VHH binders against q93235. Designs and how they scored, part 35

Target 1, 248 residues: q93235
Amino acid sequence: IFMKTLDPKVPRFYGKGTIIGVNPGVGYQPWLKERPDSTLIKYNLRDQKSYKAYLEQMKTYLTKYDSNATETRECGAGDSNDDLEKNPDALPCRFDLSVFDKGCSEKSDFGYKSGKPCVIISLNRLIGWRPTDYQENSVPEEVKDRYKAGSIAINCRGATNVDQEHIGKVTYMPSNGIDGRYYPYVFTKGYQQPIAMVKFDTIPRNKLVIVECRAYALNIEHDISSRLGMVYFEVMVEDKPVEEKKEL
Below, E stands for the ipSAE of ESMFold2; O stands for the ipSAE of OpenDDE; V2 stands for 0.75 times the mean of E and O plus 0.25 times the DockQ between their complexes.

## First folded at step 24 (VHH; framework vhh_5c3l_4)

Design c105 (at its last look DockQ between E and O 0.27; V2 from the best seeds 0.50)
Fold by ESMFold2, look of step 24:
Structure c105 (fold): chain B 248 residues (1-248), chain A 123 residues (1-123)
Amino acid sequence: as target 1 above (248 residues)
Amino acid sequence: QVQLQESGGGLVQPGGSLRLSCAASGFTFSTYAMSWVRQAPGKGLEVVSDISSSGGRTYYADSVKGRFTISRDNAKNTLYLQMNSLKPEDTAVYYCAKLEREPGSYWYSFDSRGPGTQVTVSS
């Protein structure tokens, strides 16, 4: 008689004949732990309390990028985590949040107060996986103007034609997506899982928009039915009068 | 703090058997999927086998399918790997690894591993 809710610690997708899969899965934030079955990001611009939980979740999630120099190293162009398996003294590359200071940081409430919400895009931690480059002439059209060899490009679109008409302008931070220097992951202490953010600059008010975001590298497969290489969430930015509390 | 401790490795002749154990503490073992991962000398890490939190789903790499069996005892917080018909190419350090749901995702991620146990198959 009693039905149990889904366990938030158990994933809802499996790869073919495997639990973790061999193709990166895509995730997003903010995801509210108190509503683990919901992929809806919904708030009212006129009510700061309606988006406070999303801001708190974003801030909490990003605290994992606090580190000191002894746990990570600064990495420049062409650097990577390739040495980590064979060199016990090697440090993983540091992920710097300053790339998000242009409208997707705490100071700007991650875009929520201006009706331009930011969403974090991440890939799950597979052992030893690293992005493989497209050839110049084979870069998918959706990302060709932002693609950089050695990186994982991100593109978000409306899930249906109606959603695509509504999704509006999307800003990608960084524009070329997730840099490959943070790969591979190999259980390294201090590892900083790389992320990108997408900012919805012109999303309409009072309309539900279903968003599909995909990650792009030659060795990331896309399959709609099994959600390979992609993630779905819904965004609804309301602009409605706030109901006043009635006198007791 | 998550603690994983492998045991049961050693030297064995080709065709022999070993059973690896992994004692887990510092987390609710029964709610997490687990994995065995190995690293042969001079090679990268390879996922050998996975098992769901209940034990109802398992995965085996093609190189070990039919020879290795993953299991778990949630009452004893212990993960096992029964390795039969061992071959020289199975020589590696074997790691017990904890999986978790990737935050904000529908997918698993690797979380942590133990220090490993050496398995050497040689005559």
Scores: ipSAE 0.525, ipTM 0.790, lowest interface PAE 1.8, mean pLDDT 86
Fold by OpenDDE, look of step 24:
Structure c105 (fold): chain B 248 residues (1-248), chain A 123 residues (1-123)
Amino acid sequence: as target 1 above (248 residues)
Amino acid sequence: QVQLQESGGGLVQPGGSLRLSCAASGFTFSTYAMSWVRQAPGKGLEVVSDISSSGGRTYYADSVKGRFTISRDNAKNTLYLQMNSLKPEDTAVYYCAKLEREPGSYWYSFDSRGPGTQVTVSS
């Protein structure tokens, strides 16, 4: 009798010290598999070949959202994946990539060609985890203007003072961050991981910028030493003449 | 397609031992971290143990430390869980789970799991 009530898809405990973690971690794309230890996004505006790998990675990553209409459902403003925990036959919410059409879509080369590169921000998939909303008066100042209950706000800044001076204007898509309707994560076919994109609108040329992106929900802890709730990467947009490698 | 299949479960008396196996296919097994998770009756899913792709790093839940050993044979695409000194509290469905690194991070996601194998510890 008790077995029927237990959703095998909902975890009860994540141990401390697991490689999974107790709290969500933050990831980013493009991350090149061929350079797993590199967190650098570097390309030359004048050299399409230099950012091709990043584009391909972005495209490849986004293919996971090519869902069969039979494996996902359309979700409105009031919907969520909560029913996945209760109904084994429930379909996960379909993620709408059109939210990135303003400069962060494939059509715009994800902003790389124009020198406004976009980066995908994601959280690792913890079974049963949901973002907890801030109270209105407890929203962190850095995301207060963009925060929406039911979402995970994202904020990116320069890692150092110098980087903060250089990072320039940053746009978030959507502005309120990762849509919480896609939570909780459950082991089900067709689940679509919610993501947000960060667009660097005025990043300087020929300068390395170290970026720190943090995710914000009440139940997301930030710790620099363990990199909980945050991710670091470097961006360098070069604007240099392409040296014709003389094919020796 | 990722496929995971657990085996080795069964009924055992307290103090007994079982060895679970998980046969993996459809992905490069040696490049992924793996985990054993379990769900006891009336309880949620619990991470029992995890192991890095190379096997160099392992984790154990406090409840199984000293009793359980996770290992892997990458040549055979197989994950193992040696369970010694079993207790009634270890009764659960045990799942083999594939972990995937979240891109650009050091954290992993649950990617897929097998159908599970029942372990029952009872006198």
Scores: ipSAE 0.638, ipTM 0.818, lowest interface PAE 0.6, mean pLDDT 91
ESMFold2 (binder alone), look of step 24: mean pLDDT 83; pTM 0.853

Design c106 (at its last read DockQ between E and O 0.51; V2 from the best seeds 0.65)
Fold by OpenDDE, last read:
Structure c106 (fold): chain B 248 residues (1-248), chain A 123 residues (1-123)
Amino acid sequence: as target 1 above (248 residues)
Amino acid sequence: QVQLQESGGGLVQPGGSLRLSCAASGFTFSKYAMSWVRQAPGKGLEVVSDISSSGGRTYYADSVKGRFTISRDNAKNTLYLQMNSLKPEDTAVYYCAKLEREPGSFWYSFDSRGPGTQVTVSS
């Protein structure tokens, strides 16, 4: 039975028909706007020019957190965006990008130079949606060790058995996934979308790896056909000599 | 700055019709999918309808299918919602919303909305 590998580039089903959906979808960065039909992250770790576009995309994406920071508030433990629906004067929580400082920050070139690329994981913004926690005994096995109530756990694996053999060690930042304190999404000027990053620590060189990342909360459905609760992308880290253009 | 402004709401009897308009500015309107959402008193936000950037694809909630029509005029930067055969349960504040594709995904996010227009269906 040739399981026709679902073209990750073509949605087969939009759930109830809306392009917004009733359950969260998953997005990722860097996704290059100049190649909207491509989900491939390919670069040569020996060639800075080859991964420059990805770095710029990551920087551009993260700029939004600085742009509206003055319209946010600091949130500590136990605080959340829950008040946004109750108090129109409440400011949304500021997202802390320092959680990515261990190898997935701009200072580290988001891991690209070192051959350990980082990818941003996000959920599409559904108004009023918030994650529902698993019961302690109902947490899926694949995220059980990292799951924390109040968060959306992320798990990335190879899309096929071959990919799973190649994907290597993956680190999640933060380990618990996307911080649920930033939910629900509301139409507020200072709202900051929570994200997580996945770091590929031991991804092979000169091999294409198809990656599937899933988000986990009780109210997140997974469907391969519609790509609910998951996203696919490809990663290829090359390690090849850079051909010097002979200046004619 | 993205600006959206709804108009055309009001009081209408059951079975009546209204046409909502949304004036858009501050972005290239023709490049973005748009949506009508509504919020009834004591209820959550409901997606009523959405339309692709070109207008070639539309969606309708089951509750409004066959009665409502979403359209757009990209030359005028305007989104429309024709509402026919209105029912009391259609009473809500209606919002025009700008959508943005979630990067790397086929799913869209809400980006911006207008202040809303009140639609009241009552005998």
Scores: ipSAE 0.783, ipTM 0.877, lowest interface PAE 0.5, mean pLDDT 92
Fold by ESMFold2, last read:
Structure c106 (fold): chain B 248 residues (1-248), chain A 123 residues (1-123)
Amino acid sequence: as target 1 above (248 residues)
Amino acid sequence: QVQLQESGGGLVQPGGSLRLSCAASGFTFSKYAMSWVRQAPGKGLEVVSDISSSGGRTYYADSVKGRFTISRDNAKNTLYLQMNSLKPEDTAVYYCAKLEREPGSFWYSFDSRGPGTQVTVSS
């Protein structure tokens, strides 16, 4: 909505105890830089130009994960960023984009061409924060089948009953969400902020769907009125004839 | 590119006062919220105070509330921390940190910090 355009450098939300807070905020991509107050993802399947900007935004955002063997390390079993606060000279864990190769990579136009758009989900960078595990019997039902201890699970639903009827099949990549090995962030040089992607496999054509995605760890609070632990965006995948413009 | 340089640290007796400064360059200082973050010996990083881009909003950790005052001079591109009634527990390296809007979000993220300045509160 462009009735009032805000400065893109001015955040809208404040945390509970400090400006940034102690509870992770959730963000998403693609969010077009030219429309900083709009959370709408809208394009026409028959008009490649209508989704080109989303593809370019995704590509640009993901360039920070290009391999750099001297600034990051490969983290093996039982390995993580956990000791970076005590050993600031250690290299952060490398984030590998190959997990997205099943329909959420550049090779597949991030699902946009096929009408199965992918959306990146991320958490803001708090200092020293790391996920705390649910006990097995206390994992929320909406993520129970996909939850893995040490991870931050992601779940997306329709914001209203109508949106939930329309949202269709949602694929989570990785299924467990964001791996906790990339935490904490402590101003680490070369830090690769972890992400997950959500693919909307069966979202309807020519209908607006309002999506709510939440991040799940024991120490992530959810509050709808202040948007704690969640993000909202709208998706409209059109399938309309493209009309050629007459040249003047 | 972004450059943050703290100064004003030193050795001070308990009950004393100290004023930290942070000179900022390489970005439009007045557009960004800022923070002071400290690390005591053998401890993790602690956010002690932050301030909005205009200076109109400030926040303090409970451990420093009423004793420390954060401020900024946007004309001089400088962040300040006035520290009064200093205690031995305030001994730490103090970092000036830049906040930014998280890409794709309405939330803040930490972006970068300076090299820090040592504050030692001891007899």
Scores: ipSAE 0.618, ipTM 0.829, lowest interface PAE 1.4, mean pLDDT 88
ESMFold2, look of step 24: ipSAE 0.603; ipTM 0.821
ESMFold2 (binder alone), look of step 24: mean pLDDT 83; pTM 0.852
OpenDDE, look of step 24: ipSAE 0.696; ipTM 0.846
ESMFold2, fold request of step 25: ipSAE 0.561, 0.487, 0.547; ipTM 0.804, 0.762, 0.794
ESMFold2 (binder alone), fold request of step 25: mean pLDDT 83, 84, 83; pTM 0.850, 0.860, 0.852
OpenDDE, fold request of step 25: ipSAE 0.662, 0.776, 0.721; ipTM 0.830, 0.877, 0.857
ESMFold2, last read: ipSAE 0.489, 0.510; ipTM 0.779, 0.786
ESMFold2 (binder alone), last read: mean pLDDT 83, 83, 83; pTM 0.851, 0.855, 0.855
OpenDDE, last read: ipSAE 0.761, 0.666; ipTM 0.925, 0.831

